VH-VL binders against Counting factor-associated protein A (cfaA). Designs and how they scored, part 29

Target 1, 212 residues: Counting factor-associated protein A (cfaA), of Dictyostelium discoideum (Social amoeba) (q54z64)
Amino acid sequence: QFISIQKYDFSGNCKNSSDSASSFEASSESAAICMQNDLLSGIVTNEGVCLIFNEVPTTFIISTKGDYIVRSIYDINDNNCQGGIIENKAIEIDECFVECADDYHGSTYLFSTETSLNYPSNTFMEISYNGECDGQWKTSFNYLQYYIVNKCNVAHEIETHTFSVGCNSTSSWVSEYAGEVCTVEPTVTTSYPIVDNCGDLDNSNFIDYCNI
Below, E stands for the ipSAE of ESMFold2; O stands for the ipSAE of OpenDDE; V2 stands for 0.75 times the mean of E and O plus 0.25 times the DockQ between their complexes.

## First folded at step 20 (VH-VL; framework fv_libivirumab)

Design p1 (from k1 with heavy chain F104Y; at its last look DockQ between E and O 0.66; V2 from the best seeds 0.60)
Fold by OpenDDE, look of step 20:
Order: C-alpha cells, then sequence, then structure tokens
Structure p1 (fold): chain C 212 residues (1-212), chain A 124 residues (1-124), chain B 112 residues (1-112)
C-alpha cells in the first residue's frame, strides 16, 4: 500500500506559533479544505521510506486500522531516519491540513492511501527505486515525486518567485518567474533530459517520466 | 571509472586568449550539465560557468561575461572554456565539475565529479 | 547574487572531537517541498574539491557517516561527529539554488 501526498496551493494566513514551519495552523478552516482541486504536485511513497518533508527527515506509515497516517519526524541530522523518532503526528486520511512556514506562507496537503501506483495525467515525474539497472522501477519503487505540468507553483514558499514545469518525451523544463504568479515572461527556462540514472548511489536509482 | 580531466592551462599575457578543455569518461556525458569552477592562488572556490546537457543553456559569473564562452562537444565527450581578453584576476586553477542544478531533487546530486584542474596564469 | 557566509573561517580540532561549521545565505535556499539547495565541499591539501553533502543533508557516495549536514532557510551546519586526520582541509558551502552559484569563504580545518 502506498501513501499519496498531494500538494495544493495555500490559501489564507497562518497562525503564529512558537515553533517554526510545522507547528503553524491555518488561520481559517478554509485553508485546510481541498475544495479548489488545484493540484500542483505530489509524492507517492511506500510506508517507512525516509524522505525530506518540509526540510525534516520524515517517514509515513499507515495506522493498523488504516484510519490515519503517522508522520514520524526524525532528528534534523538523521537523514536516513535510522535514529530515534523525535515526534509522531497522526494525519487524517482524505482530509486536508496546512503546514505553515510563517504567518503568510504555507502549503495545503492531502494525504491518501493507494493500493496501486496511480498518478495524475499531465505530469512530470521522478521515481526513486532500488535494484538492478533494468528500468523495472515499479517492482523496486521507493517513492516518486510529480509536478503537474504548466501549473504555477511557488518556488521558495516564503519568497515571491514562481515556477512552472513542462515536459515531453525527451526533455523536461522549468520556467522561473520573478515576483509575478507566472503571468509574465519567465526570467529563465532550464531544460533537462529525460533519463534513467542507475547506479549513482548505493542501489539508489531514479527515472524521469513525462506522463503526457 | 567516472573521470574529468582538464587541459589547456598555461601562462599568458593580459589581453590574450586561452582555451581550456575538459575530457569526460566513464559516464554518459551528454546527460549532464557541466560547470567550470576556478580557484585563485590561496583563495576560495569561485563558480565560473555552466552549460546544460544539450548546450542549450549557458550562464556565467558577471566578471567573465562577454569574455568567456563555455561549450561542449558531445561527440568527443569534451567541455571547453574559451577565455578571451584575459585579465590578471583570471589567474587560477580551473576545475571542471559535473553537476546540474535543478528543482528536481532526485536529479540533483551536487557537483559530484571534479577534475584535477588546469592552471591558468595571466601576468604581464 | 546570493551571498554565502561561513563561520568560523578556521577551526582547530583534536582528533576524535566533534566539529561544526556554519553557513549562512543571504536568502532562503529552500525550494519546493522543502528541499534545500545547499552543498558542502571539502578540498584536502593539494587535491581537488570533493562533494560531501548535497541538498543540505544528503551524503555523497563514499562519504563517511560522521559527516552530516543540516539546516533550513538561511542557516546551515556541517557537522563532523569525530574528526579524523584525513578530514583536514578547507570546507566550502555552496548554494545551488540559482546561478551564479556562490561559495562561502571556506573554513580551514586543522588538527591540534
Amino acid sequence: as target 1 above (212 residues)
Amino acid sequence: QVQLVESGGGVVRPGRSLRLSCAASGFTFSSYGINWVRQAPGKGLEWVAIISYDGSNTDYRDSVKGRFTISRDDSKNTLYLQMNSLRTEDTAVYYCARGYSTIYPLRYKGMDVWGLGTTVTVSS
Amino acid sequence: DIVMTQSPLSLSVTPGEPASISCRSSQSLKYDWGYRYLDWYLQKPGHSPQLLIYLGSNRASGVPDRFSGSGSGTEYTLKISRVEAEDVGVYYCMQALQTPYTFGQGTKLEIK
């Protein structure tokens, strides 16, 4: 079973908290409602896979009853999620919540579970997988990250830069905008090849895929 | 064995030109962006230029814009840095380094491969 | 340009003791999903630079686990849990968020 994390555009303000980033709450309940269906990006991961979530090493597991997801936060230096768990948080499945970076910036997330790999159309996707260099990433899937193509994203979360992602059968690209919400000519567009890189790290492979 | 090997360094007078080369082996050269990074004697590292995997994108530090040109020949697995109008402050060891900046975390692995460097001395 | 500021500029450490190097950026290096485009490099005496940490906290291939990178926003730290003689050299942080890529001044680590 897979955990799907969908990232939506943030709406509203965040309540100030003594802690940074993850401890902020939305100032209004509307911010925690994924009604606009403006999906920007997402992650699909296996249970227990160590990944960086909002700058912190994190694992996600589904509760025994399957009624919520447990987010385990590890020490900021524990990049492999092998040490002790610093904090656990229960996340409701199919409910939206907001992670605030500051009073005015954050992201809305929707957590769900999937029995099979499923990803939206019109996406650029990076897939992490282990095993042999045969392109059989589905059988050795770790996690994948995808961007909806031609959607405007906030680049730095707390900054005013925006970006959009595009791809085709051979390349992907990122268009970056300064200040404007992808309404002006991009300041720069950077292209990347669609590749299957295998053997870069200890059985850590990745493949790019354009789902157009 | 993944490897980068710089060449073409030498001693030149100000205003002259020099062309550096970086020969790549052990990996699919055409799939990577490549950087030039230099280090003046006794100083820190300084990024100079980058070229995308297909050469469609290039960028430079301001101090070398209009004077330096980064290019690549994928058929030869070779990166180049054409340096014109050389200045004394361009004196440095020049490294080529594999690495491609991207917002795609799985694609970014830092500048993970460096050459041994080639020395450029600009003096009157 | 993003300005990178390291501290300290020099560090003398007894073998077996921990070391910590700080790096500050003039703007946040966090990108989408919270990934931080900050690298750490080590240049040993007489050698080319080598990658230690990328994306803030990922160890490069072959890098011992005594090295760790952490940080967020504009503040980053490289830690060495137990300094060894082979760790001598100059450490550089580098932002890879945007060109021009910019390095810190470097931190020279010596053994006492």
Scores: ipSAE 0.553, ipTM 0.852, lowest interface PAE 1.0, mean pLDDT 87
Fold by ESMFold2, look of step 20:
Structure p1 (fold): chain C 212 residues (1-212), chain A 124 residues (1-124), chain B 112 residues (1-112)
Amino acid sequence: as target 1 above (212 residues)
Amino acid sequence: QVQLVESGGGVVRPGRSLRLSCAASGFTFSSYGINWVRQAPGKGLEWVAIISYDGSNTDYRDSVKGRFTISRDDSKNTLYLQMNSLRTEDTAVYYCARGYSTIYPLRYKGMDVWGLGTTVTVSS
Amino acid sequence: DIVMTQSPLSLSVTPGEPASISCRSSQSLKYDWGYRYLDWYLQKPGHSPQLLIYLGSNRASGVPDRFSGSGSGTEYTLKISRVEAEDVGVYYCMQALQTPYTFGQGTKLEIK
């Protein structure tokens, strides 16, 4: 199975709120709303893959009955998740939740599970894989990360700094803006090649894909 | 063997110009961004400039903006730094270093390959 | 510009003992998804700089596991669990979040 982690536009208030999205009056609550039009970026990963989530090495596994996800947190220097687990946290499947940085800043997430590999269209994505560089990345897939193209993302969660991602068949680009919204001219736009890296860059395989 | 080799350093009087070169080998040069970093005698490291893989994006530290120009010629696997209106404060060893700015962590690995440096001395 | 401040500026360490170097930035170096754009470099005497740690805590290829990086936001630490004679040199932190990229002042590590 695969675990999908979707990050949505944060519109909540972390003062006196919880990390859980559950609410009986959810339609009027501002703290944790995961509407599809608000999707900004995400990760799709296999179970047990070591990755960085919220600054620390982390693995995710699906509970034995399949009704929640276990996040296991490792020491900051345990880049392969080979040491002892420092903490386990349970995450509700298909429920929006907020992970707060302070009273008014945080990130809104939706965790889900899939039996087949799925990811949104209209994205720029990078796909991590192992083994032979033969175009068969799905057989050795680790995880992928993506940005919805032409969506305004907030960088520096405490400061008002925004960016958007675009791509075509040969390149991707990141446009950065001063302010809360990406409607004014960007202060800088940086372009990157679309690559199929067979370990040349950093001894690891990854492939870029503009999925539009 | 992945290598970067700088050349073009020398002794020059203030107000003059100098062109540094950085020859790349052992990797696909056209796929990488490249930086210039300098170190004045007895001082720390100071970033100077960066150029993107396709040459479309450049940036500079403020003290050299308008005087220095970073460029690349992928047909020769060579990075350049054109230094105009040189000042005594530009005296340093100049390194080229492979790496590029990105928010995509799969490809960010810092400046992972450095040249040996070329010395520029600006004095009267 | 983001100002990077290292502490201490000089270390004298007995071989086999641990060492710790701190780096503070004038702005958070944390970006989207919590990635931290802070690198550590070592310049050995008479050599060009070499990458040790990138993105706060990832060891570059060939770097021994006695080197470790930690920290978040504005405060970062490089640790050497057991200092060896080959570790002598000047250590620099650098922010790679935004241009102009900026280095700390350097920390000179010497063996007692």
Scores: ipSAE 0.601, ipTM 0.831, lowest interface PAE 1.6, mean pLDDT 84
ESMFold2 (binder alone), look of step 20: mean pLDDT 91; pTM 0.944

Design p2 (from k1 with heavy chain S101H; at its last look DockQ between E and O 0.68; V2 from the best seeds 0.67)
Fold by ESMFold2, look of step 20:
Structure p2 (fold): chain C 212 residues (1-212), chain A 124 residues (1-124), chain B 112 residues (1-112)
Amino acid sequence: as target 1 above (212 residues)
Amino acid sequence: QVQLVESGGGVVRPGRSLRLSCAASGFTFSSYGINWVRQAPGKGLEWVAIISYDGSNTDYRDSVKGRFTISRDDSKNTLYLQMNSLRTEDTAVYYCARGYHTIFPLRYKGMDVWGLGTTVTVSS
Amino acid sequence: DIVMTQSPLSLSVTPGEPASISCRSSQSLKYDWGYRYLDWYLQKPGHSPQLLIYLGSNRASGVPDRFSGSGSGTEYTLKISRVEAEDVGVYYCMQALQTPYTFGQGTKLEIK
């Protein structure tokens, strides 16, 4: 199975505890809202893949009974998740929740599982894979990260920065805005080629895909 | 072998111009943004300029804006820094370094390839 | 401009002992999904700079596992678990969140 992590537009108030669910732990009383139209970005990963999540090396596995997802957190220096687990957190499957960074900032997430690889349409995505850099990512797939195109994202802890992502068959681009919403002309738009890119000095590959 | 090789440094008087070159080999030059970074004698590293993979985005440190121009010629796999109105404080070893800012973390690897540097001395 | 402040500016370390270098930024270097745009470079005597750590904690290819990066927000640390003679040189942190990219002042590491 695959684990899907979806990030939604944050509109909650983290200042009071009554309406906020501040954790990645499973909670049946989460006060979060995950409306389909508010989906911004996400990650799809295999179980046990080591990735950086919330600044630390992390693996996700589905519990033995399938009731929840176990987030295992590793030492910050354990970039391959080869050492001991520092902490385990239980995450409720299919329950929308908020993780607060401070009184005014947070992230809204939905964790789910899939028996086959699925990801939303209208996205730009980058796919991590290992081995030969030959575009055959499905045999060595690690995880993918995507952004819904033409959605406004806020960079938490950077209140004056927002951005949107676009792509076509040859290019992707990021439009950055000075402000908390993407309603005016972007300050800058930066484009990137769509490539199957190799780690020239390591075996860390990725492939771009514009899923329009 | 992935390489960057700078050239074009020398000794010049204030107010003169130089053009530095950075020749790339062993990778697809047209897919990467490239920086110029300099180091004055006995001093630390100082970022100078950057150009995106397609040349559409450039930026400079304030002290060189209007005097320096970064450019690229992908048909020759070469990055350039045109330095006009040189001042004594521009005296440094100049490095080219591969890497460009992006919010897409899979493609960001820092400045992972550096040249050997070329020395620019601006003196009377 | 984002100001990067390193400490200490000089270190003398007995071979085999650990070393730690701090880097503080004038604003948070975190972005979406919590990625941190802070890199570490080493310039060995007589050589070009080389990348050690990118995005706060990722070791560049060929960098020994005795080097590690940690931190978040405005506070970052480079650690060397056992200093070796080949580790001498000047260490720089750099923010890559926004141009102009800025380096710390450098930390010169010497063997005692």
Scores: ipSAE 0.579, ipTM 0.821, lowest interface PAE 1.7, mean pLDDT 84
Fold by OpenDDE, look of step 20:
Structure p2 (fold): chain C 212 residues (1-212), chain A 124 residues (1-124), chain B 112 residues (1-112)
Amino acid sequence: as target 1 above (212 residues)
Amino acid sequence: QVQLVESGGGVVRPGRSLRLSCAASGFTFSSYGINWVRQAPGKGLEWVAIISYDGSNTDYRDSVKGRFTISRDDSKNTLYLQMNSLRTEDTAVYYCARGYHTIFPLRYKGMDVWGLGTTVTVSS
Amino acid sequence: DIVMTQSPLSLSVTPGEPASISCRSSQSLKYDWGYRYLDWYLQKPGHSPQLLIYLGSNRASGVPDRFSGSGSGTEYTLKISRVEAEDVGVYYCMQALQTPYTFGQGTKLEIK
């Protein structure tokens, strides 16, 4: 099974979370803070895959009964998630929670599980896969990250910069904005080719995919 | 055998022009952004310019804007830096380095390939 | 421009002992999903710079596991668990969040 992490636009206030990340689950007293707005981006990962989540090495696994997801946080220096687990946290499936960066900034997440790859339309995807070059990434899928195209995202933990992602069959691009939330002309638009980079790491490859 | 090789350095007087080249081999040149980074004698590293994979986007440090032009010829797997109106403070070893800015974490690999550098001396 | 500040600017380490270099940015280098656009480079004497760490904590290919990068927001650290003679050189942090890319002043590592 796959673990799906959806990131939604944050709307609300966090409580007493300045300069320290805090989480508010939907079932907590701060449930009202959790608002699901527009989907902006997401991650789909296999269980136990080491990835950076909110700046720390993290793995996600589905509980034995499948009733929640366990987030394991590793030492910030343990980029490969090979050391001891620093903290475990249970995450409710199909319920939202908020990770707060400060009193007014954070991210709303929704965790779910799925048996097959199912991605929203109008997305740009980066897909990490193992195996030979030009292989079937769908069958060797390790972890992927996608962005909803033409949606306004907050680049930083605070609303200093915003960005939008677009793509077509040959290219992807990122438009960056300063100041206004994607309401002014972008300061810069950077384009990238749609490529399959194979062999950069030990059986670690990535491919770009535009799903429009 | 991924490799970048700079050339074109030399000694010039202030106000003169010089064109540096960076020859790429061992990888798909047209798929990567490339940077110029320089290092003055006894000083630290200083980013100079970047060009996107298709050349559609370029950017420069403020001190070289209007004087330097970064370009590429993918048919020759070569990066260029046209330096006009050279100043004494432009004196440095100039490196070309593979890599480009992106918010896409799977694509970003830093400046993972560097050339050996070519020396530019601007002196009266 | 984002200002990068390294500390210390120089350090002398006995072989086998650990080393730590700090890098501070004038603004957060954190992007979406928590990725941090901070690189570490090493320039050995008489050589070109080489990439050690990218995105704050990812070790570049061929880089020994004694090197590790960490940090968040505006504070970053490069650690060498056991310094070896081949680790001598100048270390640079660089923000890759936005152009112009900016380097720290460099930290010169010497062996005692």
Scores: ipSAE 0.753, ipTM 0.914, lowest interface PAE 0.7, mean pLDDT 89
ESMFold2 (binder alone), look of step 20: mean pLDDT 93; pTM 0.954

Design p3 (from k1 with heavy chain K109R; at its last look DockQ between E and O 0.58; V2 from the best seeds 0.00; counts 0 for: pae O 2.7 > 2)
Fold by OpenDDE, look of step 20:
Structure p3 (fold): chain C 212 residues (1-212), chain A 124 residues (1-124), chain B 112 residues (1-112)
Amino acid sequence: as target 1 above (212 residues)
Amino acid sequence: QVQLVESGGGVVRPGRSLRLSCAASGFTFSSYGINWVRQAPGKGLEWVAIISYDGSNTDYRDSVKGRFTISRDDSKNTLYLQMNSLRTEDTAVYYCARGYSTIFPLRYRGMDVWGLGTTVTVSS
Amino acid sequence: DIVMTQSPLSLSVTPGEPASISCRSSQSLKYDWGYRYLDWYLQKPGHSPQLLIYLGSNRASGVPDRFSGSGSGTEYTLKISRVEAEDVGVYYCMQALQTPYTFGQGTKLEIK
């Protein structure tokens, strides 16, 4: 099974924690009403794969009963998730989950499980895979990140900076906006070729794909 | 044998022009954004300019805007920096450095290849 | 522009001992999913700069595992578990979140 994490636009105040990483459920008394707006991005990952999630090395595992997902947080210096688990968080499946970076900025997530890879349309995807550099990432899939194209995202979780992603069959690009929520012309647009990067990290390869 | 080799440095008077070149080899030049980074004598590193992989996008530090022009010729695997209206403060070793000109979410691997640098001296 | 501030500016270390360099940015270098656009570079005496760490914690090709990068938001650290003579030089952090790319002041590492 795959774990699917969908990131939605979130507006409103968050309850900040001492470690600047708080979360709450919609049913929590201290939680704001969880609203799912437009889908912005997502991650699909295998269980136990080490990835950086909100700046912290993290693994996700489906509970034995399949009723929730366990997010394990590792030390910030443990980039390979090989050390001890610092914190475990149970996340309900198919329920909205709000992660707050500070009192004013956060993200709404939806965690779900899938038996097969399903790629959203109109997305730019980065796929991590192990094994040989033959482009057959499906057999050695680690995780993929996708971004809905032409959607406005908040950069750095700071309202003054926004960005949008676009792509076609040959290239991808990021348009940056300053001071506006993608309402004005971008200050800069940076383009890159669609690439297959082999040997980037230890047994880790990356391939870009535009799903338009 | 991935390599960048700068050339074109020299001694010039203020107000003059100079054109630097950076020859790339050992990799697909047209697939990378390239940077110019300079270092004044005894000082730290200072980013100067960047050009995207296809040359469609360029950017500069404010102090060189309107005076410097970054360009590339992929058929020659060569990066250029046209420096006009040179000032004494432009005196530095100029490095070309390979790197993606991207921000999130596109792949970025840092400036992983640097040339040996070419020296530009602007003095009266 | 994003301002990068390194500390300390100079460091003298006994061979075999660990070293740590801090880098602070005037704004967060984080993007979604944890990408942190902070690089570390080393310039050895008489040489060109070389990449050590990219995106906060990824070692560049050929970089020994005694080098590690960590951090989030506006605070980042380069650590050398066991300093060797070949590690002498000036270390720079650089944000690559947005242009203009900006470097820290540099940290000069010397051997005692």
Scores: ipSAE 0.212, ipTM 0.762, lowest interface PAE 2.7, mean pLDDT 86
Fold by ESMFold2, look of step 20:
Order: C-alpha cells, then sequence, then structure tokens
Structure p3 (fold): chain C 212 residues (1-212), chain A 124 residues (1-124), chain B 112 residues (1-112)
C-alpha cells in the first residue's frame, strides 16, 4: 500500500491548538475542512521511506490493523532515519486536521492509504526513485511530491507571501506574489527545466513530470 | 569531473569595463542556473548575480544593477559577466557557482560547484 | 534583503573537541512543507568556498558526518562533533529563500 498526504487551503481554527504547532491532530468538522477543490499539493510515499516532513526526518507506516498511520520522528540531524526514533505519533486516516503555526495560521492535511498508485491530474511533480535510470520510476519510487498547477499557496504559514506552480512539457515555473492572493501580477517568476536526474546531484535519482 | 573555470580578471581603472567568463564542463550546462559571487580582499562572501537555466530570468544585487550584465552561451557552455562603470568597491575575487531551483527540494543543492575565482582590481 | 548574522566571528578550538557556530536570519527561512532555505559553506585557507550543508541539515556529497546542521525559523547552528586540522577556515551561512541571496559575516575556525 501507499500513503497519500494531501495539503489543502488552511481551514479551521488554531485557537485551541496553539501549543501543538508541530503536531498533527484530528479536528472536528467545524475546525477543519478538506474539500477537493481546495487541494494545493501533496506527497505519495511507500511505507518506511525516510523523508523530510516539516523540517524533521520522518517515516510513515500503516498500523498493523490498518486503522491509522504511525509517524516516526527522528533527530533533525538524522537525514536517513537511521538513529533512534524520538517520537511516534498516530495519525487518523481520512480525517481532515490542522497543524498550527499560531492561533490563526497553520496547514490543513488529509492522510489516506491507497492500494494503487494514484495522484491528481494537472500537477507538476518530482519523483524520488531507486535503481536504474530507465524512466520506469513507478516500480522503484520512494516518494513523489506534487503541486496542483495554478493553485495559490501560502509560502510562509504566518507571512503574506504566496506562490503558484506551472509547467509544460519542457519547463516548470514558480510565480511569487506579495499579497495573500495569486490573481494579481507576480513579483517574480522563476523557471526550471523538466529533468531526469540520475545520481548527478548527490547521487540522488529523481524525475520531473508535468502531468497535464 | 564537474568543473567551472573563470577567466577575464585583471587590473582596470574606475569607469572602465571588463568581461568575465566562466567555462563549464562535466555537466549539462543548459539545465542549471549559475551565480556570480565575489569576495573583496579580507572580506566575506557577497552574492552578485544569477541567471536561470534558459537565460530568461536574471537578478543582481542592488549595488551592481544597471552596471553588470549576466549572460550565457549554451553552445559554448560559457557564462559571462559584463562589468561596466567599474568602481573601486568592485575589487574582489569573482567566483562562478552552480546553483539550482528554489522550492523543489529534490534538486536543490545550494551552490554545490564553485570555480577557482578570477581577480578583478579596480584602482586609479 | 534578509540579513544573516553569525556568532561567534572567530573560534579557537582544541583538536578533537566540538565546535558550534550560530547563524540568525532577520526573517524565517522556512518555506512550504517545512523546507529550510539555509546553507553552510566552508572556505579553507587559499581555496574557493565549498558547500557543506544545504536545506538546514543535509550534508553535501563527501562531507564527513561529524558536521551537522540544525535549526528552524530564524536560528540555525552548524556543529562539528570533533574538530580536525582540515576543518580550519572560514564558515559562512547563506539564505537561499529569495534573491538577493545573502551570507553571514563568516566565522573563522582555528586550531589551538
Amino acid sequence: as target 1 above (212 residues)
Amino acid sequence: QVQLVESGGGVVRPGRSLRLSCAASGFTFSSYGINWVRQAPGKGLEWVAIISYDGSNTDYRDSVKGRFTISRDDSKNTLYLQMNSLRTEDTAVYYCARGYSTIFPLRYRGMDVWGLGTTVTVSS
Amino acid sequence: DIVMTQSPLSLSVTPGEPASISCRSSQSLKYDWGYRYLDWYLQKPGHSPQLLIYLGSNRASGVPDRFSGSGSGTEYTLKISRVEAEDVGVYYCMQALQTPYTFGQGTKLEIK
């Protein structure tokens, strides 16, 4: 199975959760709402893969009974999740929740499990994979991260900077905006090539994919 | 054997121009943004300019805007810095440095490859 | 512009002992999904700068594991668990959140 982590437009209320800014808690319907039109970005990962999540090395595993996801948090210096686990947290499957930065700011997440690899259309994604650089990443991928094209993201959870991601067959780009809304002119747009990197950067294997 | 090699440094008087070159080898030059970074004698590092992989985006530190122009020629795997209206405070060792992407963590590596530097001295 | 401030500006360390260098930014370097756009560089005597740490805590290729980066928001630390003679030089932090990219003032590390 695969673990899907989806990030939505911030919703809900952080007033009762300000001390838990770095943790994931299930919220009531009145506090957090995850609607598909509000989806901004996400990660799809295999179980036990070490990735950086909210600044710390993390692994995710589906519980033995399949009713929740275990997040294991490692020391910030443990980039490969090889040291001891500092903390385990249970995450409810299919329950929308908020990770708060302060009383009025945070991130809204939905964790789910999937039996087949699934990711949204109209996305730019980067895929981490192992093994041979033959373009068949689906059998060897570690995780992938995607952004929905032309959706407005808050760059800093408590700042008023926003950005959107676009792509085509040859390029991706990030447009940055000074305000809370991405519908005015961007202040900067930076472009990047679509690449298949085979170990060139720190022996990392990854591939870009514009899924439109 | 990824390499960046700068050239074109020298001694010039204030108000004159100089063009620096940075020759790239061992990697796909057209897939990377490249920076210029300088270091005045006895001082720290100072970022100067960046050009995107396709040349479509450039940016400069304020003190060189309007005087310096960064450019690239992918057919020659070469980065340039055209330095006009030089001032004594532009005196430094100039490095080119490969830098890539802003928000995409799988490809981000800071400035992971640096040249040996070329010295520019602006004096009267 | 984001101002980067290093502390201390110089260190004298007995070989085999730890060293710690701090870097503070004038605004948070945390971006979407919690990525931290703070890099560390070492300039050894007579050499060009070399990347040590990127995105707060990732070691560049070939960097020994005695080097570690940590921190969040506006406060970042580079640690060397035990200093060796080849570690001498000037250490710089740099923010890569937005242009103009900016460096700290540098921290000179010397052996006692």
Scores: ipSAE 0.640, ipTM 0.845, lowest interface PAE 1.5, mean pLDDT 85
ESMFold2 (binder alone), look of step 20: mean pLDDT 92; pTM 0.947

